# Designs tried in a protein design chat: VH-VL binders against q9zst9. Part 5

Target 1, 202 residues: q9zst9
Amino acid sequence: ATLTPNHVAKSLAGTSVYTVSNSDNEFVLMSDAEGAKSIGLLCFRQEDAEAFLAQVRSRKKEFRGGAKVVPITLDQVYMLKVEGIAFRFLPDPVQIKNALELRAANRGSFDGVPVFQSDLLVVKKKNKRYCPVYFSKEDLEYELSKVSRSSKGVGVSQHIMVGSFEDVLKKMELSEKSSGWEDLVFIPPGKKHSQHMQEVIA

## First folded at step 3 (VH-VL; framework fv_ustekinumab)

Design n16
Fold by ESMFold2-Fast, scan of step 3:
Structure n16 (fold): chain C 202 residues (1-202), chain A 120 residues (1-120), chain B 107 residues (1-107)
Amino acid sequence: as target 1 above (202 residues)
Amino acid sequence: EVQLVQSGAEVKKPGESLKISCKGSGYSFTSYWLGWVRQMPGKGLDWIGIIYPGDSDTRYSPSFQGQVTMSVDKSITTAYLQWNSLKASDTAMYYCARRALWFGDLFDYWGQGTLVTVSS
Amino acid sequence: DIQMTQSPSSLSASVGDRVTITCRASQGISSWLAWYQQKPEKAPKSLIYAASSLQSGVPSRFSGSGSGTDFTLTISSLQPEDFATYYCQQYNSYPYTFGQGTKLEIK
């Protein structure tokens, strides 16, 4: 009684990431860290995908003229992953910095795509509970600032939890009924959770 | 303020039954899993299991399945750990702890512990 | 079950020292590892969740790192109140399992 792929995909609706495609709308693939298989690169920032495209074009002339940066939503990415296509995410470096700051100090690297959550921010719609998970720490801080002012709480920012997006998805796939992991909804960068949930929750 | 308050120390003989308690306050009792952890004298921590007070759903460690029973009484926000027949090997400190949600899915608040001594 | 092994089992250190404790899982647990501190005759206290995230109210001298199977807890400058036993715990899958503990003692 773990969550279905469709349930996980729905939690990811509305968030765009960026990849490079050729003129036939096929993904431009790279070798994985072990050189054993082909992997698609997905960037959370459009400018990072554009930099990757420029790098590929400078090395391979066959990619000039028809290759382009294209957006794809995370729910589509997840379904492609379920069908066996491998992807590597390139996170927003601002969010990497934010994740490292939430550790005791800025130390080393963060493995994976940072995502942010607070148990102080739970949304109820149509008799169902939803917990928003943010790709942007700044977006979550904005929402918490409203809660802090209304509740007059001190140290609301101390209730921001950070995790790896890849690990969260794997955990959701293993989740039990009342763990709360079925309640997660990923919030696109720059959107308010109220706006996003109105668009994606049935 | 979140608090978990456990019942007092118990001294029992092998074969006797026992039920110890853990009372939660300062949070929505039915919205969080509650765990039990054993610590034998001079030893480390052993996870017993967790119970969801909202519907009494349980997850036991295989080592404790059939050895103890977890239950709750929602009306008094209290969880219980029960033995039908104690053994000397049950001598330990027993902790209850609230399981935090999602990313912080660790035991974030702990009771003070209940010392159970079983001797013949 | 996932076995958690801590190293060392005990460690002697002085105030001001940098201390590192390691924890190894018998199979991949992603980042789903917590660290706890336990002082004599007291209940454990949560320090770190998701391998590297500091629990609210925990001093910044504590930090965690690692993913998959190999994890570390570091105390950058030991204080007198830090002498305790430290436990790692995986929460990737049931049953949850703890390491055997690392006792941090005064040198």
Scores: ipSAE 0.282, ipTM 0.721, lowest interface PAE 4.1, mean pLDDT 84

Design n17
Fold by ESMFold2-Fast, scan of step 3:
Structure n17 (fold): chain C 202 residues (1-202), chain A 120 residues (1-120), chain B 107 residues (1-107)
Amino acid sequence: as target 1 above (202 residues)
Amino acid sequence: EVQLVQSGAEVKKPGESLKISCKGSGYSFTSYWLGWVRQMPGKGLDWIGIIYPGDSDTRYSPSFQGQVTMSVDKSITTAYLQWNSLKASDTAMYYCARRGLWFADLFDYWGQGTLVTVSS
Amino acid sequence: DIQMTQSPSSLSASVGDRVTITCRASQGISSWLAWYQQKPEKAPKSLIYAASSLQSGVPSRFSGSGSGTDFTLTISSLQPEDFATYYCQQYNSYPYTFGQGTKLEIK
């Protein structure tokens, strides 16, 4: 059996992203690159959403009053996506730089939202395994600093894997139960690993 | 630490049955999918399928569905690949490999291979 | 099925050379591509996962790049032990498929 939407959503609980709503509390949508679809913009940084709101207000006077930046959690975003609403993520530029540094041969841009994982971090609770996935490389590095390092020839950065959040999410959706992909739990930026795991694992 | 040890080389005639093995050690055998890969002499790698030892769930490549059977014996941490009736076209090196987890969901540890030769 | 095509099928290079091997998927596979090295009479060894992440214990002269349909494996300064056949593999969807292999030869 494939992982349920509720299982995927639970793995995303607690991470806030920022969007723009109008005075009717409806999302402000933008057209995709070719004008074919209406998509919502979700920013990982509040200041990026504020900048987008300012841009919208400068171009459309109807947004000068009542429009605002609102937080929404990724589990809510995921459930809206399951219902057919399209979103585009605007990642944290610091994390884009971190991802490009880990991809030494790629001088181009990073496509998607960077997420970071380590084969040295596993949380066992209630006789089950959980694997944290970080939106912040710095948060992952902090947790790795607490792990015993017995391999003298191996650096901490060699245990950091980088991927696209969108690719990971799609892979979870396609994966069968017992595949290991059900182990993933996304860690909100700036939140302590242990604190978030306590809240999510129950 | 992690090790996959395969059974020895086999020389068979067409129509004979065969069962080769792959013994895992140094990890939780029931927590990782195990795959089988064929390499015909002088050719590349062909994915046969994967099996989850925890519940014997399988996924086969369409080219191998019905041609071979994958199974496991959890009590001895061993996986098997079986043919009911061998053909000359089954002549190949057969590798077992552990499938990693999460971002590293590739074949991360490989057995040494079992050479199967089918000829008259 | 997703077809994986490698280019070139073989190449000759000298120690110290920069070597580039390409892999193309017949449809989008995101970043779910692995690279393997196989030396004569040996089992394959995993090198790279998720298109660009180096497997533990693999020398830093190996690097991977690409997403979607076009992928590259680069060896920045070829060493004698690097002469082998290299395979790409997609693990985006079943059935998993390998490229035909690229044989890296001396001379």
Scores: ipSAE 0.387, ipTM 0.763, lowest interface PAE 3.4, mean pLDDT 85

Design n18
Fold by ESMFold2-Fast, scan of step 3:
Structure n18 (fold): chain C 202 residues (1-202), chain A 120 residues (1-120), chain B 107 residues (1-107)
Amino acid sequence: as target 1 above (202 residues)
Amino acid sequence: EVQLVQSGAEVKKPGESLKISCKGSGYSFTSYWLGWVRQMPGKGLDWIGIIYPGDSDTRYSPSFQGQVTMSVDKSITTAYLQWNSLKASDTAMYYCARRGLWFSDLFDYWGQGTLVTVSS
Amino acid sequence: DIQMTQSPSSLSASVGDRVTITCRASQGISSWLAWYQQKPEKAPKSLIYAASSLQSGVPSRFSGSGSGTDFTLTISSLQPEDFATYYCQQYNSYPYTFGQGTKLEIK
């Protein structure tokens, strides 16, 4: 069988993204480019959500009194997605730049939210294997610098793989329990994997 | 060092049975899926299936389902591909390959191949 | 089944040339595409995973690009050891499927 929605959601626990809600705690939705459907906007940086709120307030006076930026965790977002709510992610532009630097020559743009992984960084807890996946390349590089120093100073960027968060989620949804994709744990920006895994696995 | 070592070349007649092997070493054999790929003489690569040695779960390509059987013997870290009744169209090079994990979930290490010739 | 079509089926090139091989999927496969190199009488060797990431030990003259349905393998400055047959493979969904191969021959 494939991985359950609850398993995928648990791999996303602890990572906050930011959205704009009205005074009734409802998401402020935006139209897609064609105006055909409503989509919730989720920002990886709080400052991007604050900028969006300011834009909404300047255009719609009814949002001035009660609209606010609220955090929501990615596991909550995923469960809302399972229930049929559409979202669009606004990535951290620093991580977009990092992804473009790691990709093959002649690529000018990155689609989706960058995530970073290394086969040199695998965590074992309670006789189970876990693969940390990072939203911040810098966080992964920090962890790899400890391993690389012990491993004769091998270049850290040569061991970093980059993918699209959206593609990774789809792959997890299609994968079997013993595929290895059940090993993934997403690490919140600015957090060490050891600290995060203590909170979500233990 | 990860290695997959396959059994030697086979020459058989149509209707005969055959079991070829692939022995893994240098990694946790029961933790990775193992695949089989066929290459007919002068042709490209054709995926047969994959097996998980930890519990013998299998996924076959529809074109090979019922034509061959994949199995494993965990005690000697060996996978097998078996035919009950060979056909001339089974003449090919057969590769085993380990399937990697996560972002590198492709065939990352390959055996040297087993040439199977079926002729009357 | 997802059909993988490579273009061209064969090409001739000289050492130092820039070589481009294309692979097209009949359905969207995101970035889940691998490239393999096979030399005569030898097993395939993995070159590229996730459409654009180099396997360890693969020379930097090899690069991959693309997503969805259209993918490219590029060799920026062809070397004598690069004459081989190249295969793309999707690993997005079962059954896994390979392209028919592109044979790269010396001019």
Scores: ipSAE 0.413, ipTM 0.775, lowest interface PAE 3.1, mean pLDDT 86

Design n19
Fold by ESMFold2-Fast, scan of step 3:
Structure n19 (fold): chain C 202 residues (1-202), chain A 120 residues (1-120), chain B 107 residues (1-107)
Amino acid sequence: as target 1 above (202 residues)
Amino acid sequence: EVQLVQSGAEVKKPGESLKISCKGSGYSFTSYWLGWVRQMPGKGLDWIGIIYPGDSDTRYSPSFQGQVTMSVDKSITTAYLQWNSLKASDTAMYYCARRGLWFGNLFDYWGQGTLVTVSS
Amino acid sequence: DIQMTQSPSSLSASVGDRVTITCRASQGISSWLAWYQQKPEKAPKSLIYAASSLQSGVPSRFSGSGSGTDFTLTISSLQPEDFATYYCQQYNSYPYTFGQGTKLEIK
């Protein structure tokens, strides 16, 4: 059996993303490239959602009254996705820059939402293993600086690995229990892992 | 410094039992999965399986299930690969490798290998 | 099981050449592919993870690309120490299968 939606959602608890709602509290949806599907836009930066709202207001008069940016957590987003609602993420451009600097390829752009992990950061609590995954490279670097206790300064970034959030999420959905994928816990931007782990681990 | 040190070469006869080892150092042994890979003479790499030393959970390749046993001794940070009855077709180089924690699986550090020769 | 097929099986090249090695999965594996380098009588060394991410300590002349079923390892300017056998491995699902290897030889 694969991991349940509730187990996947729990790993995503606490991370806020931003979307646009209309005056009826409905998501403002975009059409895909073919115009065949309605897709919700989720921004990791509130400023990007505000920019999208401004564009919607300039094109559709009905959105000028009562449309607003609303926060939603990734576990809520995941449950809506399980119910059949499609979403597209707009990543933080700072994290895109960070991901490109860590990539092997010197050309192109990063596809998807960057997430970061280190082989130097594994948390054990009550005989269980937890592997923190960060939406912010800077947050991971801060935690690694405490672990190293080294005056060297060099080497911590050599242990940072980058991946696509969308690919990781898909892999978790398809993985069996005890595959190791159930060990992942996503750390909200700006939050320390110790604080977040305390809230997620009952 | 992460290091995996494997036991020395073995020469055995068909039907004999064998247990080879892989000793980890320089990292938290119980926090990382450890894998085994076979390379027959002149051939490519074949994945045998992985074991999590913290609780001895194992995942075997179907072609090796029942042919070999993976185990660990946490007190000496050592993993083992064992045969109850060797065959000539078991002649190969055997590598252990640490599975990295990057979103599941990546063999980031490898042992030097143990050559196993099975002949009559 | 997911079968991994590498092309070519062997390749001859000169120092300074741009070299490309391909790896094809029998079914979709997203980005869950690693590349390894193995020199004669040595253990394999990790080069690339997640199809395109460079392992720490690996020279920048190595790069990986691709997703789904088709993947490429590129060496932008071949050096003498790069002559080795290269393997891809999928880690999308158990068992973690390797390609058959591509032997890179001096021309």
Scores: ipSAE 0.015, ipTM 0.599, lowest interface PAE 7.4, mean pLDDT 82

Design n2
Fold by ESMFold2-Fast, scan of step 3:
Structure n2 (fold): chain C 202 residues (1-202), chain A 120 residues (1-120), chain B 107 residues (1-107)
Amino acid sequence: as target 1 above (202 residues)
Amino acid sequence: EVQLVQSGAEVKKPGESLKISCKGSGYSFTSYWLGWVRQMPGKGLDWIGIIYPGDSDTRYSPSFQGQVTMSVDKSITTAYLQWNSLKASDTAMYYCARRGFWFGDLFDYWGQGTLVTVSS
Amino acid sequence: DIQMTQSPSSLSASVGDRVTITCRASQGISSWLAWYQQKPEKAPKSLIYAASSLQSGVPSRFSGSGSGTDFTLTISSLQPEDFATYYCQQYNSYPYTFGQGTKLEIK
């Protein structure tokens, strides 16, 4: 069988994203491009959610006063998505820039939320492997600099792989036991690797 | 460093059995899937299948199911590809390759290949 | 099985040229596509993972793009060592399948 929703959700614990709720604690939803679905917006930066709230308030009288920015963790988001609620992520533009610098393509766009991995940061405990996946390239670079004895800064980036968070989640959902995709653990932006990994492998 | 070393070239007649090998070093052998790829003379790459050395779980391409057998010997970090009865159509270069993880869930390290020639 | 089709089957080019090779999947594979380079009598070498990300040590003149079903490998300024056969491979679903290959030859 494929990896359970609970396993995928557990890999996402501790990462906060930001959304807008109304005074009844309901998500403020937007229409997709086709107008067919209601979609929740999730921002990796609090300031982007605050900008969205300001935009909503200027256009919709009913959201004045009671609407607010609320944090929600990605594991909670994933379980709501499993229950049928659709979300769209707004990534950190700094991380978009970082992803474009690492890509092979000479293009000015990145589709999805960038995430970063390195085979040099595989954590082994009791014959199990855990691979940290970073939402922040800078956080991954910091950890790599600690592992490399002869770190020269530039050499660190040679060991960083980049991809789309949305594609990773989809692939995890299709993956079997022992595929290696059960090894992933997502590291919250700004949180130290050692602190988060301790919680995962405790 | 990660290294996959394959056995030497084989010249066989139709109907003979054969077992070729691929020895891994420089990584945890039982923690990575190992795959086999066939390349017929002058042709492209054909995915045969993969084996997980930790428990010998296999995934074969439908085209190769029942044609060959993949196996491993964990004690010597070696994988095998085996034929009970060779055919002339089995003439090809056979590569073993390690399957990476995550974004690199593709063949990241390759053996040098084993040339198998089957002729009367 | 997901079928991978490459175009063209062969291509002649000169040093300094921009070369483009395409790969089409028979069904959606998201970004789960790799590109390999194979020189005569050598094992293949991985160039690109996740459709558009360069493997460490691969020159920046190589780039990949695409998602879903249509993918492209580009070499921006062809060098003598780039004459080889190139293969795409999907790793979205078992069995993982290769394209038939594109042979890049000296003009």
Scores: ipSAE 0.413, ipTM 0.749, lowest interface PAE 2.5, mean pLDDT 84

Design n20
Fold by ESMFold2-Fast, scan of step 3:
Structure n20 (fold): chain C 202 residues (1-202), chain A 120 residues (1-120), chain B 107 residues (1-107)
Amino acid sequence: as target 1 above (202 residues)
Amino acid sequence: EVQLVQSGAEVKKPGESLKISCKGSGYSFTSYWLGWVRQMPGKGLDWIGIIYPGDSDTRYSPSFQGQVTMSVDKSITTAYLQWNSLKASDTAMYYCARRGLWFGSLFDYWGQGTLVTVSS
Amino acid sequence: DIQMTQSPSSLSASVGDRVTITCRASQGISSWLAWYQQKPEKAPKSLIYAASSLQSGVPSRFSGSGSGTDFTLTISSLQPEDFATYYCQQYNSYPYTFGQGTKLEIK
């Protein structure tokens, strides 16, 4: 059997993304034409969601009254996605730059939301293993600098792996119990893994 | 440094038993899956299975299930691949390799290989 | 089981050439594909993980691309030490499967 939706959702608890809602607290969905497929936009930066709201307000008068930027956590997003609501993520451009620098393989593009992980950073709590996955490369580098005897140097980035958030979620959904993929916990930008994991798993 | 050191070449006859080894060093042996890969003379790579040394949990390729046994001795950081009764078709180079974690779940460090020759 | 098919099975090239090797999966594997290099009588060496990420120590002339079912390994300027057999491998689901290999030979 594969991992449950609740397990995947719990790994995403505490990470906020930003979307645009109307006056009825419903998601503002994008479409390219009348009757086109509807998709919700989720931004990792609040300022990107605010820019999207301003753009929508300038083009569609129906959104001028009561439309607003609202935070929503990734675990809530995931459960809505399980119920059939489609979303598109807009990543933090700083993290896109970080992913391209680490990969060097596809200089001009990165497909999906970058996430970062190191096998040097594994947490044990209550006799269970957890692997933190970061939305911010800088946050992971900070934690790795504390693990290393030397807290400085270019060598830290040699231990950072890059992946696509969307591909990781899909892999978790396909994985059976004890595959190791159940060990992942996503760390919100700007938060230490010790604080976040205490909140999620303690 | 991470190293996987395998046992020496073996020459056997059909029907004989064999156990080859792979000793890990320079990393937390019980924290990484260890895999076995077969390469028949002049052919490509063929995945046999993986074992997790921490609890001896195994995943076998269907084509190798019941033909070989993977095991581990944590006290000497050594993994084993064993046959109860060898066949001529088992003639191959056998590699052990550490499986990385999560995004890097490829085989990131490899042993030098053990050549097994089975002939009458 | 997921079958991995490489093209071409072999190719001849000269130092300085741009070389492209393709790998196709029989089912969608997202980005969970690795590339390995194997020189004669040596163990394989990992080159690329997650379809496009270089392993530490691998020269920047190697690059990978693709997602889903179609993947490519490119060597932008072939060096003498690059003549080897290259394998793709999916690690999306068990059993893990390798492509049949692409042998890169000197002209």
Scores: ipSAE 0.127, ipTM 0.704, lowest interface PAE 5.7, mean pLDDT 84

Design n21
Fold by ESMFold2-Fast, scan of step 3:
Formats: structure tokens, C-alpha cells, sequence
Structure n21 (fold): chain C 202 residues (1-202), chain A 120 residues (1-120), chain B 107 residues (1-107)
């Protein structure tokens, strides 16, 4: 009694990531760490995908003619993953820095794609809960600034929690419908909470 | 400021019933799960279960299923842990604790505890 | 049930020492591990969540690491107020389970 792939995919709708395709509209794949399988590279920043395209073009003549950066949404990525296609995410470096600052513990590297949430931003409609999970810490901070106007820039620090997107998806896949993990909705970077929630709930 | 205030110590005999309380304040009571944890004298922490005050949904540890009942009264932001018939083995400190959702699925705030002593 | 095993059961240390406590899960729990501090005659207090994230208000001398099955809690420079019992807890799946605790005592 786990969450369906369609439910997980719907929670990811609207978030674009960037990959490189060849002139035949096929993904440009790279080898994983062990060389065991081919994996697609998905960048959270378009400029990172453009940099990868430039590197590929400098090394391989066959990619110089029609290779290009293309956007793909995370719900589409998730459905391809369900079908057995492997991907590796390249996170936004700004969000890696944000995650390391929030950890405030061992100042090591952050593994995976940082995502942020706060219990203070739960949306309730029709007796059903929805919890926004942000790919951008700055977007979450903006929404938290609206929770209490009397605490504008003077109040206590807002409660922000950080996790790995990959670990969150894995837990959603293993969770029952009444676990609370069905509540999650991922907020696209740069998109306002209220606008995205209207689109997801409606 | 989040606070969980528990009822006072209890001294009971085997076979008696008991209901202890945990009152929440400083947060949205119906938006967080509330858990109960047992600590026997000189021992570690044992998870009893959690209840969601918004709809009284419960999750019990298998070792406590049928031994205790968790309930809430939303109108006074209070959770309860109840025994129909106490045993000497129920002698312990009982903590209530707030549990968040998702990344907050751990116990972030704790009550001061209620000491329950069951002896003949 | 997922069994959580802590080591050592007790540890003696001096103020200023670096202290490490370990916790092992009987099966993979990703990063879903919390650490709690319990001082004598007091309720537990949350220190770390998601294996490595520091709870708001907890001093930066506390740190956590690990993933999967093996986890550590480190206190970089022990203070007098840190003498307590420490517990790990997995929240990957029900039932939630705690380690047996590590008592940190004055040397």
C-alpha cells in the first residue's frame, strides 16, 4: 500500500530541469561511476547544461551540428525513471551552499539535490493537507516572511529544514497513503507558492 | 513558544485504571502528531505510538497495541494516554512529544514527563 | 522492526575532549535518524535530525554524520552541560525505534 507513480509524478509537475539532446532528439548519456550503465545528466540551471553542451561539442564532432539544451519537467523525468532509465542531477551550487549553511554541523559536501521545507507553510483545503517542498531556500524564506508581519526582519529565525531530494522521493515511494508523505508538493524554483498550489490543487 | 505540559505523578495499585494528559500550547495543535514514549527506571526510551489531533488517526508500536489507548480533546489542546487495568510493569516515566511531518518526522519538543508508579 | 544499536554504552570524558558516539541500524534507513540528549531527571531534547542537520538552538560543537546503517554523533569540545545520556532514533519506518543510549560521564 505505497503511493502510486502517478501521485509522485503529479507532486513534481511544473519543475523544469535541463539536459542535452543530439540532432535525433535523443539524450546525450554519460557513464556512471562504475561504468555499469548509461545515465542522463539533468541540470537545475540552464547555464550548467549549456556548459556541458559546449564541452561535448569540443570533444565530439558528431554533436557540433544539431545538439542542443532542452528542458524536461521532473514529472516526465520521474516516469522515465519508473521505466528504468537512470538520471544524475546536477544541483544549483547556490542551493548546495544554502544546505551546508543550514546543516551547521560537519562542513562536508552535500550529497544529492537540496530541498527545503517548513511545518509553518502547510496548506489545508477540503480537509486535505499539502506541504510545499522548495528547490530554492530563498523562495521558502520569502513565503515564511509573510507568516508574521510583526516579525519582519526583527523576529526569531524561521524554522527551515533541509533534505535530499533523492531520499525524499525514495521515502515517498515506500510510504502508505495515510503516512503524510502524500502531502508533498514540490515548488518550482522562482515560482510563487500561491500560484503553484492553485495549479496543483485545482 | 512551544510547550507541552503533562499531568502530575500518579501512584496506583495493579488493576486500577489511569488516564494521564499532555496539554500543548504555542503552536497549531491539530497540525502536528503527538507521540508517547515510555522510560522504565534506569532504562532507555521506548516508543509507544503517535496520534494526529486533527482526525485522531493513531499509530501504535506493536508491543503497546491493546495495552494503552491514545486520544485527544482538540477543544482544550490536550492529548491523553489511558490504561484500563494497570500492571506493575507499567511503572515508568511517560513523556509526550511533538512530532512534525516529513523532514520533521522526529520528536522536536518534549513534555516534562509523568511518573507512574504501580505497586501493591 | 529496525533495531538500533549504540556504542559505547557508557563513556567517561573531560571538559574540552572530543567525544564520538556511534549508532547502527539493523537495516538501511537512509538519512532518517535523529539524536537526542537527556540530562538527569529531565526530558529528552532534540539535537540532530536527518542524520546531520542541527536542531535550532543547539550549539555548533554538536555534529552528526552517516547514512544507511552507520551513524555518528560528535561533540568537538565537551562542555560541563554536555554530560548526559544520548539516544539515536530511526524514523524511516514504523515502529519508530531508539538505541539503548550512551551515558556520557565526568572523568
Amino acid sequence: as target 1 above (202 residues)
Amino acid sequence: EVQLVQSGAEVKKPGESLKISCKGSGYSFTSYWLGWVRQMPGKGLDWIGIIYPGDSDTRYSPSFQGQVTMSVDKSITTAYLQWNSLKASDTAMYYCARRGLWFGDYFDYWGQGTLVTVSS
Amino acid sequence: DIQMTQSPSSLSASVGDRVTITCRASQGISSWLAWYQQKPEKAPKSLIYAASSLQSGVPSRFSGSGSGTDFTLTISSLQPEDFATYYCQQYNSYPYTFGQGTKLEIK
Scores: ipSAE 0.386, ipTM 0.759, lowest interface PAE 3.1, mean pLDDT 84

Design n22
Fold by ESMFold2-Fast, scan of step 3:
Structure n22 (fold): chain C 202 residues (1-202), chain A 120 residues (1-120), chain B 107 residues (1-107)
Amino acid sequence: as target 1 above (202 residues)
Amino acid sequence: EVQLVQSGAEVKKPGESLKISCKGSGYSFTSYWLGWVRQMPGKGLDWIGIIYPGDSDTRYSPSFQGQVTMSVDKSITTAYLQWNSLKASDTAMYYCARRGLWFGEPFDYWGQGTLVTVSS
Amino acid sequence: DIQMTQSPSSLSASVGDRVTITCRASQGISSWLAWYQQKPEKAPKSLIYAASSLQSGVPSRFSGSGSGTDFTLTISSLQPEDFATYYCQQYNSYPYTFGQGTKLEIK
């Protein structure tokens, strides 16, 4: 048996992204390139959602009253996706730069939302194993600096892996229990893993 | 016990089609990437590509894109490497290998290899 | 593509020797380097991943170090079963690439 949607959603609890809603609390949707589907835009930075709102208002008079930027958590986004709503993520450009530097590519594009993990950082709570996945490379580096200095191990940044958030979610959905994918927990930008896990687990 | 068991040696003529297999057991087949590596006689290791069995997502080396096709059959936990038209330059030992989880090493378990000989 | 270059291409050593093999990447690969051992007519065996992490079941005489572009595999006291060809491999970016191999021969 594969991992349930509820299990995947729980791994995403507590991370806020930003979207645009109208006065009736309905998402402002974009058409895809073919015009066949409506897609919601989710920004990891509030300022990017505010820029999108300003652009929508300049083009459509009807949005000048009542439309606003609203936060939504990734677990809520995931459950809406399960129900058939399509979303496009707009990542933090600082994290795009970090991902490109780790991949040491001369060509400058990264598809998707960067996420970061280290094999040096595994957390146990109440006899259960958790593997933190970070939306901010800097947050992971800070946590690893504590571990490395305490043990005097090898350099911290050399143990950071980068992947696409969208690809990780897809792989989790296809994976069986006991594969190791069930151990993942996504850490919100600006949070320590200990703080976040205390808030969402117990 | 994790095992990757590959199909037996093949002897073919140029222009013939071929499909070799790699059967995984002792682990969650759909949760791990599976890679293919070529080793020409007396030469080093050459990475062909990697496939994720859960959704058949593939990453090919540019030198092998269009030359071979990777596929899987989840119901029998088996991966395949296929040629539509073999060339003499395809003569080599072909290994399959399991990639560790997202945080893991590139390959942790290897199949025993399938020798493919292509000659007129 | 990232080119991996090993040095030396071949090495002769005696049992009990300390052996060092190096691997250089044409671009920075952080710590995303693995080392493999291959004996004649056998499949490769995983030795080290993430530049310095020893694979389960591999003897402690094997160790790896390095980051960025320069990496080293060390065998602290060579044993008869260690005579083999050794390969490094980067997995920082696609396509994954192997070094040309270092053949470790008995003197």
Scores: ipSAE 0.015, ipTM 0.580, lowest interface PAE 7.2, mean pLDDT 83

